# Miniprotein binders against Glycine-N-acyltransferase-like protein 3 (Glyatl3), part 30

Target 1, 290 residues: Glycine-N-acyltransferase-like protein 3 (Glyatl3), of Mus musculus (Mouse) (e9q5l8)
Amino acid sequence: MLVLKCSTKLFILENMLKSHFPESLKVYGAVMNINRGNPFQKEVVLDSWPNFKVIITRREREAETDNLDHYTNAYAVFYKDIRAYQQLLEEHDVINWDQVFQIQGLQSELYAASKAVAKARLLDLDINLASFKAVHFSPVSSVPDHSFLTGPTPRLTYLSVSDADLLNRTWSRGGNQQCLRYLANLIACFPSVCVRDEKGNPVSWGITDQFATMCHGYTLPDHRRKGYSRLVALTLARKLQSRGFPSQGNVLDDNLASINLLKSVQAEFLPCRFHRLILTPAAFSRQAHL
Below, E stands for the ipSAE of ESMFold2; O stands for the ipSAE of OpenDDE; V2 stands for 0.75 times the mean of E and O plus 0.25 times the DockQ between their complexes.

## First folded at step 18 (miniprotein)

Design Q4 (from T0 with L37V; at its last look DockQ between E and O 0.07; V2 from the best seeds 0.00; counts 0 for: pae O 11.2 > 1.5, other shape alone 3.277 > 2.5, placed apart)
Fold by ESMFold2, look of step 18:
Structure Q4 (fold): chain B 290 residues (1-290), chain A 80 residues (1-80)
Amino acid sequence: as target 1 above (290 residues)
Amino acid sequence: SEPVKVYVVLPEGIRYIFYVKPEMSVREVLEMIARWVGLDPSKFRLTFDGEPLPLDQPLSDLGIEPGAELRIERKESDEK
């Protein structure tokens, strides 16, 4: 096990990960953020350097302050060899299993292998798998084109931390204090785009997460079919691309509105799926049933 | 040789990127896609510019250049 702290090696790693796209994209996004101020206090774990077969990004243990915050306490995984992934997790203290947390990646064996590790370690966990189409945007012109809007160009800005409550209430996985704090931290740390009405209230937005993934694109129902979702998505993608970040995203198979938006902007659907595991120790699950 | 990017439109109408080696046969490409999607490759074919591709020929012999758009279609008379 190696925790990679050297800034020179981390920069080299960032470049090495590009040769493993698309499957390395979530780890790549995390490493880019680590190399740019490390606002989510994350670190890189490898089996070996420079000839690694497994890379895991994780939150520094000192930063894990809420055992229920599976949004923030998230591991991104890339492996060249699934057996090396299993061995690393079985033989070393890579993962803090005493919390509710997330494992994510773009490789199909991730769920089965992670479940096998939990079994080998005799852990009693509930594991919730979600699977998504993975996408990224083609290069977006630096010159805005607003011809798709049905009316005048709206006020286009970014989110404020005070907007986190609205995001928490509208996100399908939101509505709790962990998610509220998580969204506030994302807004504070990473790029966002927000369309506001004349009173300054958010009506359409998008954010990026700790893995440089575009997420929570949303338009209030009364403001739909005006082109706002498209404006937000293209503007955020352009902002990320101009800073050298991947403009990547995930979309559920049944989210037809988002799929149609992505088709309309010629986003590229990747030959891999995004896998998100939410792992809950059984003791945490049963505490709510008194 | 190095893999090249091609686009493949799947039966549901979504256009995906795939990275394929030019020396791969059409059969190998079809089987790779079928494994990823969960399709029975014996029931499907790959087409390029409307024409079925011969299974035992490499992509490089068929004029399939980087960025080419292929389609995967059912062999049976479901096709449109």
Scores: ipSAE 0.379, ipTM 0.751, lowest interface PAE 3.0, mean pLDDT 90
Fold by OpenDDE base, look of step 18:
Structure Q4 (fold): chain B 290 residues (1-290), chain A 80 residues (1-80)
Amino acid sequence: as target 1 above (290 residues)
Amino acid sequence: SEPVKVYVVLPEGIRYIFYVKPEMSVREVLEMIARWVGLDPSKFRLTFDGEPLPLDQPLSDLGIEPGAELRIERKESDEK
């Protein structure tokens, strides 16, 4: 295991990962954020340098950790060799197996390999796998036109940390204290877009995560079919692109509304899928049911 | 058919991995790549082994195998 802390090497790594698109995009987004002030206190773990076979991005060990917060306790993985990934995962102190955490990547073998290592270590873990369509936005050349919007001209702004509660209540993955804290951190650290009403209340929004992914977008029911979701998506994509980030997102196969939105803005559906594993130690599984 | 992995090299020298179906036309592949990298497909061509690929032919007919390296090049301005 190597922890890559050298700023020069991290910059080189960012460039190296471009040659492995699209499969490296999650790790790439994480590395880009690390190289841009590292507001989310992440680090890069490798098997070797400069010719790495596997790369894992993780929360720094020195960072404050909530053992129940899998949103923050998230690893991104890219591998050139699946065996190298398994070998690295088997090393001590690569993954914190004593917390609820997630592993993310754009490679299909990620689940089987991770499960095999967990089994080999005789770890009593629940592993929840979710698979998503991965999408990428083409460069947005112009400021999204508001002319297609029906009704009053919306005020485009960004989210405030005070808006995190509303997001936590409306996001399908939210509804708990860990998610609330996570969302507040995302809003503080990373680009967001918010359409506000005349009173300044958020009516439509989008956020980005520690992997530079557009991870959540929502429009209040009373404000749907006005084009706000399109405006938010395009504006957020443009914000990412203006900073040199790829504009990437994920969508569930059954989320037809979001799929249709993505098609309407001519988002490209990637050939690889986004895989998210949530790993819950047995010790914590019992507490969630109480 | 199952998608096959190809490498695409941009004019800037960046290499991307794309999964393409052999039955896809060169046009479809070029448009897909162009959307991904933010290029105008009308201004670029796809080449293999230094030869421009015909737009209306499927990749399967052009000997594009898994692991093939394709290149995106700017069309020569017809400076007539």
Scores: ipSAE 0.000, ipTM 0.202, lowest interface PAE 11.2, mean pLDDT 89
ESMFold2 (binder alone), look of step 18: mean pLDDT 81; pTM 0.759

Design R1 (from U1k, 59 letters changed; at its last look DockQ between E and O 0.48; V2 from the best seeds 0.00; counts 0 for: pae E 8.0 > 1.5)
Fold by OpenDDE base, look of step 18:
Structure R1 (fold): chain B 290 residues (1-290), chain A 80 residues (1-80)
Amino acid sequence: as target 1 above (290 residues)
Amino acid sequence: SEPVEVYVVLTIPNGKTTEYIFEVSPEMSVREVLEFIAEFLGLDPSKFRLTFDGEPLPLDQPLSDLGIEPGAELRVERKE
């Protein structure tokens, strides 16, 4: 196991990962954020340098930890060799198996390999797998055309940390204190877009996570069909792209509304799928929120 | 100071206009406001200017010093 701390090497790594798109996109996003102030206190673990076979991004060991917060305790993985991934995962101090945590990646073998390691280590934990369509936006036009907008003039701003409660209540994955804190951190650390009403209340929004992924977008029911979701998606994508980030997202297969939205903005559906594992040790099974 | 709402009209080369409302601090310089808007819309701020009443705004002065009041209509125009 190598923890890559050298800034020069980290920038080199960022460039190296581009040649492995789309499978490396999650790790790439994390590395980009690490290289740009590292507001989320993440680090890079490799099997070797410079010719790595596997890379894992993780929360720094020194960072504040909530054992129940799988949102923050999230690992992104990219591997050139699945065996190398398993080998690295088997090493001590790579993964904190005593927490509720996530493993994320864009490679299909990730689940089987992770499960195999957990089994081999005789760990008593539950693994919840979710698979998504992965999407990314092509370079958005530098000339915005928002003729699709209907209704009042959109009031555009960033989200405030104070808006985190609303997001927590409306996000399907939210509704708990861990998520509330996580969302607050995302808003504080990473790009967001918000459409507000005349009273200043959020009515439509989008956020990005520690992997530079557009992880959540929502429009209040009373404000739908006005083009806000499209506006938010395009604006957020543009913001990411202007900063050199890829604009990527995930969508569930059964989320037809979001799929249609993505198609309407000509998002590209990637050939690989997004895989999210949530691992819950038996000790936390009654407390964990998935 | 309290944030101020600035109406921004963006005219694209084909003549189509889109209006936005941005919340900004009156202490922000014109440059900062332009950069904020540009970042939000994914534009290159160096290619645009902010105008008020048909006149370009000086980049290094706060909106407050320029008499820009809440609800003022500014325009984002492409530089010639």
Scores: ipSAE 0.205, ipTM 0.661, lowest interface PAE 1.6, mean pLDDT 91
Fold by ESMFold2, look of step 18:
Structure R1 (fold): chain B 290 residues (1-290), chain A 80 residues (1-80)
Amino acid sequence: as target 1 above (290 residues)
Amino acid sequence: SEPVEVYVVLTIPNGKTTEYIFEVSPEMSVREVLEFIAEFLGLDPSKFRLTFDGEPLPLDQPLSDLGIEPGAELRVERKE
């Protein structure tokens, strides 16, 4: 394995990854954040340079301090050759298998290949696969159009770390201490958009994760159908695009409200799916929160 | 110097406005504030201007020289 430490090579890699969209988008987002202060303490692992066949982004090992925090302990993968991916995982101990963690990517063989490596290493762990539609926002107009809003002018701002508890209670993946800390860190490190009421309380929001993925778009039930979700999504996408990020996200097949929102803003549904594996060693199966 | 909150109002074509809260330093020039706000909103700053009380703000002056106090309402308006 090669750990790519040279800043010049990392910027070259960032540009090379654009040629592999959409499949490289999650790795691309991680590399962009590595190159912009590296707030999530991540690093890039490759099989070879410059003619790589596989790229894995991972947390620096010294940064992995909670074996139950699969939100933070997440690996994004892109490969040109599935066998190279398997070889890198089996031969090089690239993955810390002694924790609850995620592997994610936009390529369909990811689950089968990762499972095969776990079996070959005789690991006793459970792998939960979630599969999502992958989406990318088209360039958002620089001329705002808020004609879809109803009622008084909303107060649009960003989230504060103190809002993390509300996000934790409302996120389908949330409700535990690992997720609470994760959300606080995302808010502190990455772009967000929030609609607040006159008392300053959040009523609609969206955040960005360590892979530059737009996630946790949510509007409190009593504030729905006022156009807030659309306002939040378009504003966050515009903010990301102005910083050179691709403004991409994921949506579950049965989340019809979010799918309809994405169609209404003419987001592009990509010709690939997002795959998220949560891997739980047997030693942690009674403690893990998924 | 301590950051201050300003309320920035974006005027949109249908007459509706959107209020934003930003923390800025009083030592920032109007140009720097406009660029900061435009980056957040995904706007091209060369296409917009900041106004206060209906008057365009001088780009190369710091907010502190213009009497911009906490809670001030600035407008981001499209040029042309």
Scores: ipSAE 0.021, ipTM 0.527, lowest interface PAE 8.0, mean pLDDT 86
ESMFold2 (binder alone), look of step 18: mean pLDDT 76; pTM 0.726

Design R2 (from U1k, 59 letters changed; at its last look DockQ between E and O 0.90; V2 from the best seeds 0.00; counts 0 for: pae E 1.9 > 1.5)
Fold by ESMFold2, look of step 18:
Structure R2 (fold): chain B 290 residues (1-290), chain A 80 residues (1-80)
Amino acid sequence: as target 1 above (290 residues)
Amino acid sequence: SEPVEVYVVLTVPDGRETEYIFEVSPEMSVREVLEFIAEFFGLDPSKFRLTFDGEPLPLDQPLSDLGIEPGAELRIERKE
């Protein structure tokens, strides 16, 4: 087990991960953020260097201050060899199993392998799997074309931390203090796009997370069908691309509105799925918000 | 001082235009405003300029010195 601290090696790793897209995208996003100020206090764990078979990004233990905050305490995984992944987790203290947390990645064996590790370690926990379509935005032209707009002229800005309460109330995973703090941190640390009304209230927005994933694209019901959601998605994608970040996201199979939006902006559906595991130890079952 | 809303017009190569409202501070230089707007659209600010009433705005002047009032229409357009 190696905890990769050397800035030179981390920059080399960032470039190496590009040759493993799409499967490495979540780890790649985390490594990019580590190399750019590390605002989410993360570190990289490998089985070996430079000939690695497993990469896991994790929060530094000092940063894990709330055992119920599975939004922030999330592990991104990429492996070339599923057995190497299992061995790393079984034989080393890579994961803090004494919290509610996430494991996420773009490889289909992740759930079965992680469950097998928990069993081998005799852990009493529940694993909740969610599976998503994975999507990527193509590089955009030099000049945006937003002729699809049919509502009032949009007031473009970005989110402020004070907007986190609204995002917490409108996100399907939201409505709790952990999520509120998480969203405030995302807004403070990462790119966003926001359309506001005349009073300065957000009416349509999109954010990016600790893995450089475009997420929580939302338009208030009274402001829909004006082209704002397309404007937000395309503008955020361009903003990310101009900074060298991937412009990728995830969408549930039954979220037909978001799927239709993504098709309308010619986003590419990747040949893999996003897997999100939420792992809840029995000790936390009563208090966990999933 | 009080932020102002400006309209920003962006023209695609076939002549169609799109319009947006941005809030900016009157104390911002034209350079700062250009960089802010260009960043939103993923544009290289060195290849674009801001114009008002058909005239390029001087980069190192604050908006307040240039007669830019609330509701002013600025154009962001390619220099080359």
Scores: ipSAE 0.654, ipTM 0.888, lowest interface PAE 1.1, mean pLDDT 91
Fold by OpenDDE base, look of step 20:
Structure R2 (fold): chain B 290 residues (1-290), chain A 80 residues (1-80)
Amino acid sequence: as target 1 above (290 residues)
Amino acid sequence: SEPVEVYVVLTVPDGRETEYIFEVSPEMSVREVLEFIAEFFGLDPSKFRLTFDGEPLPLDQPLSDLGIEPGAELRIERKE
């Protein structure tokens, strides 16, 4: 394996990944964040350079870690050759198999290949697979046009780290301490959008993650049907695009509300699906929250 | 000083206006406010100006020196 630390090479890699859209989008987002201050302390692992066949983004080993925090312990994968991915995954010290972690990618073979490696290594792991529709926003208008809004003039702010608790309680993937810490870090490190009420309480919000993905958006029940979700989504997408990031998201097939929202803003549903593997070592099976 | 709320009006190309509330510090310069709002919306601040009562605000002066009070309406306009 190679750990790519050279800033020049990392910049070149960023450009190289564009030619492999949409399958490389998760890795691309991670690399972009790495190249822009690396607030989430990630690194790039490759099988070879410059003609890599597989690329994995991971948390740096020196970074503080929680063995139970699969949100933070997240790998993004892109491969040109699935065999190369398996070979890299089999190498020592590429993946930390002694933690609860997740593998993300936009390629369907990711699950089978990862499972095969785990089995070959005789690892006692539970692997939970979730598959999502992947979406990408086309270039949004240069000037915000939110004439669709109804109700009072929206109060717009960034999220505060202090808002992380509310997000943790409302996010379907949240509800535990690891997620709370993770969300706080996302708020601190990456773009967010928040609509607040007159009292300053968040009523609608969106955040981005270490993969530059719009990973969570929510509007409180009492504040729905006012256009806030659309406002948040479009604002966040525009912010990402203005910085050169793709505006990407994921949605569950059964999340009709979000699907309808995405359609309403003319988001493109990608031909590839987003795949998320959560790998739980047997030693942590009792403590892990999925 | 404590942050104050201002109303920010953006005009879209077809002439329609959209309004938002932002919290800003009175000590912030017009430039800082413009950059803050522009950054929020993903706009290039160099392409816009901030106006109050129909007049462009000087970039290097704080809002407090320009009579900008809580609830004031500021307009973000595209430069010609």
Scores: ipSAE 0.842, ipTM 0.943, lowest interface PAE 0.4, mean pLDDT 95
ESMFold2 (binder alone), look of step 18: mean pLDDT 82; pTM 0.781
OpenDDE base, look of step 18: ipSAE 0.558; ipTM 0.851
ESMFold2, look of step 20: ipSAE 0.506; ipTM 0.836
ESMFold2 (binder alone), look of step 20: mean pLDDT 82; pTM 0.783
ESMFold2, look of step 21: ipSAE 0.491; ipTM 0.825
ESMFold2 (binder alone), look of step 21: mean pLDDT 82; pTM 0.783
OpenDDE base, look of step 21: ipSAE 0.583; ipTM 0.861

Design R3 (from U1k, 59 letters changed; at its last look DockQ between E and O 0.91; V2 from the best seeds 0.00; counts 0 for: pae E 6.8 > 1.5, other shape alone 2.591 > 2.5)
Fold by OpenDDE base, look of step 18:
Structure R3 (fold): chain B 290 residues (1-290), chain A 80 residues (1-80)
Amino acid sequence: as target 1 above (290 residues)
Amino acid sequence: SEPVEVYVVLKDPKGKVTEYIFEVSPEMSVREVLEFIAEFLGLDPSKFRLTFDGEPLPLDQPLSDLGIEPGAELRIERKE
């Protein structure tokens, strides 16, 4: 195991990962954020340098942790060799198996390999797998097309940390204190877009996570079909792109509304799928929220 | 501090006019405001200017130093 701390090497790594798109996109996003102030206190673990076979991004060991917070306790993985991934995962101190955490990646073998390691280590934990369509936005046109907007004049702003409660209540993955804190951190650290009403209340929004992924977008029911969701998606994508980030997202297969939205904005559906594993040690099974 | 509102009127390729409202800090420079708006809308900030009461604002001064009070209405327009 190597923890890559050298800023020069981290910058080189960022460039190296581009040649492995789309499978490396999650790790790439994390590395980009690490290289840009590292507001989320993450680090890079490799099997070797410079010719790595596997890379894992993780929360720094020195960072404050909540054992129940799988949102923050999140690992992104990219591997050139699945066996190398398993080998790295088998090393002690790579993954904190004593927390509720998640592993994310864009490679299909990630689940089987992770499960195999957990089994081999005789760990008593539950693994919840979710698979998503992965999407990428092409460079958004510099010439805006606003014909889809049918509502009142949109008031565009960033989200405020004070808006985190609303997000937590409306996000399907939210509804707990861990998520509330996580969302607050995302808003504080990473790009967001918010459409507000005349009273200043959020009515539509989008956020990005520690992997530079557009991880959540929502429009209040009373404000739907006005084009806000499309506006938010395109605006957020543009913001990411302007900062040099790829604009990537995920969508569940059964989320037809979001799929249609993505198609309407001509988002590219990637050939690889997004895989998210949430691992819950038996000790936390009663307390964990998935 | 109470934000300054910036009104942006854009004409799309289809001829539809769309207006946006942005809320910005009075402590932001005119340049920063333009860049802020540009990031949202995909505009080239160099092609636009901010105006107050029909007069162009200098780029490198904060709105507050220009006498722009919270709640004021600014406009963005294309340079000639």
Scores: ipSAE 0.323, ipTM 0.731, lowest interface PAE 1.1, mean pLDDT 92
Fold by ESMFold2, look of step 18:
Structure R3 (fold): chain B 290 residues (1-290), chain A 80 residues (1-80)
Amino acid sequence: as target 1 above (290 residues)
Amino acid sequence: SEPVEVYVVLKDPKGKVTEYIFEVSPEMSVREVLEFIAEFLGLDPSKFRLTFDGEPLPLDQPLSDLGIEPGAELRIERKE
């Protein structure tokens, strides 16, 4: 096990990961953020250097201050050899298993392999899998073409940390204090785009997460069908691309509105899926009464 | 501090004219404002200028140092 700390090697790794797109995209996004101020206090773990078979990005242990905050405590994984992934996790303390956390990646064996590791370590935990279409945006044109806008003149800005409460209330996995703090931290640390009404209230927005994933796109119901969602998506993608990021996203199969939006902006649906595991130790699970 | 409004009027390839209003901080320099808005709209900031009452503003000074008060209406115009 090696924790890669050298800034020169981390820069080299960032470039090496490009050769493994699309499967390496989540790790790539995390490494890019590590190399750009590391606002989420993350580090890179691998089996060997420079000829690695497994890369895992994780929170620095000193930063893990809330065992219930699985939003922030998320591991991104890329492997060339699934057996090497299993072995690294079985034989070393790569993962802090004493918290609620996530494992994320773009490779199909991730769930089965992670479950096998938990079994081999005799861990008593629940693993909840969600699977998503994975996308990335084609290069966004610099030529202005806003023919799709039909509503009031858009008032464009970034989100403020004070907007986190609204995002928390509108996100399907939100509505709790951990999520509120997580969203505030994402807004403070990473790019966002926001359309505001005349009173300064957000009406359409999008943010990015610790893996440079475009997420949480939303338009208030009374402000839909004005082209705001498209404007937000294209603007955020352009911001990410101008900074060298891959402008990636995930979408559930049944989220037809988001799928149609992505098709309308000619986003590329990748030949792999995004896998998100939420792992809950028995100590944090609700007990059922029979 | 209260925001400054910047108006941008663009004509798309189909001839549709679209107006945008951006809210920026008075502490931002004129250069920062141009770069901020250009990033949003996919424009080359070197081809545009920021004006107040039709007068170009100097690039490397904050809006507040130029006497631009909260609620002022600034415009982005293509350089001639």
Scores: ipSAE 0.048, ipTM 0.598, lowest interface PAE 6.8, mean pLDDT 86
ESMFold2 (binder alone), look of step 18: mean pLDDT 84; pTM 0.813

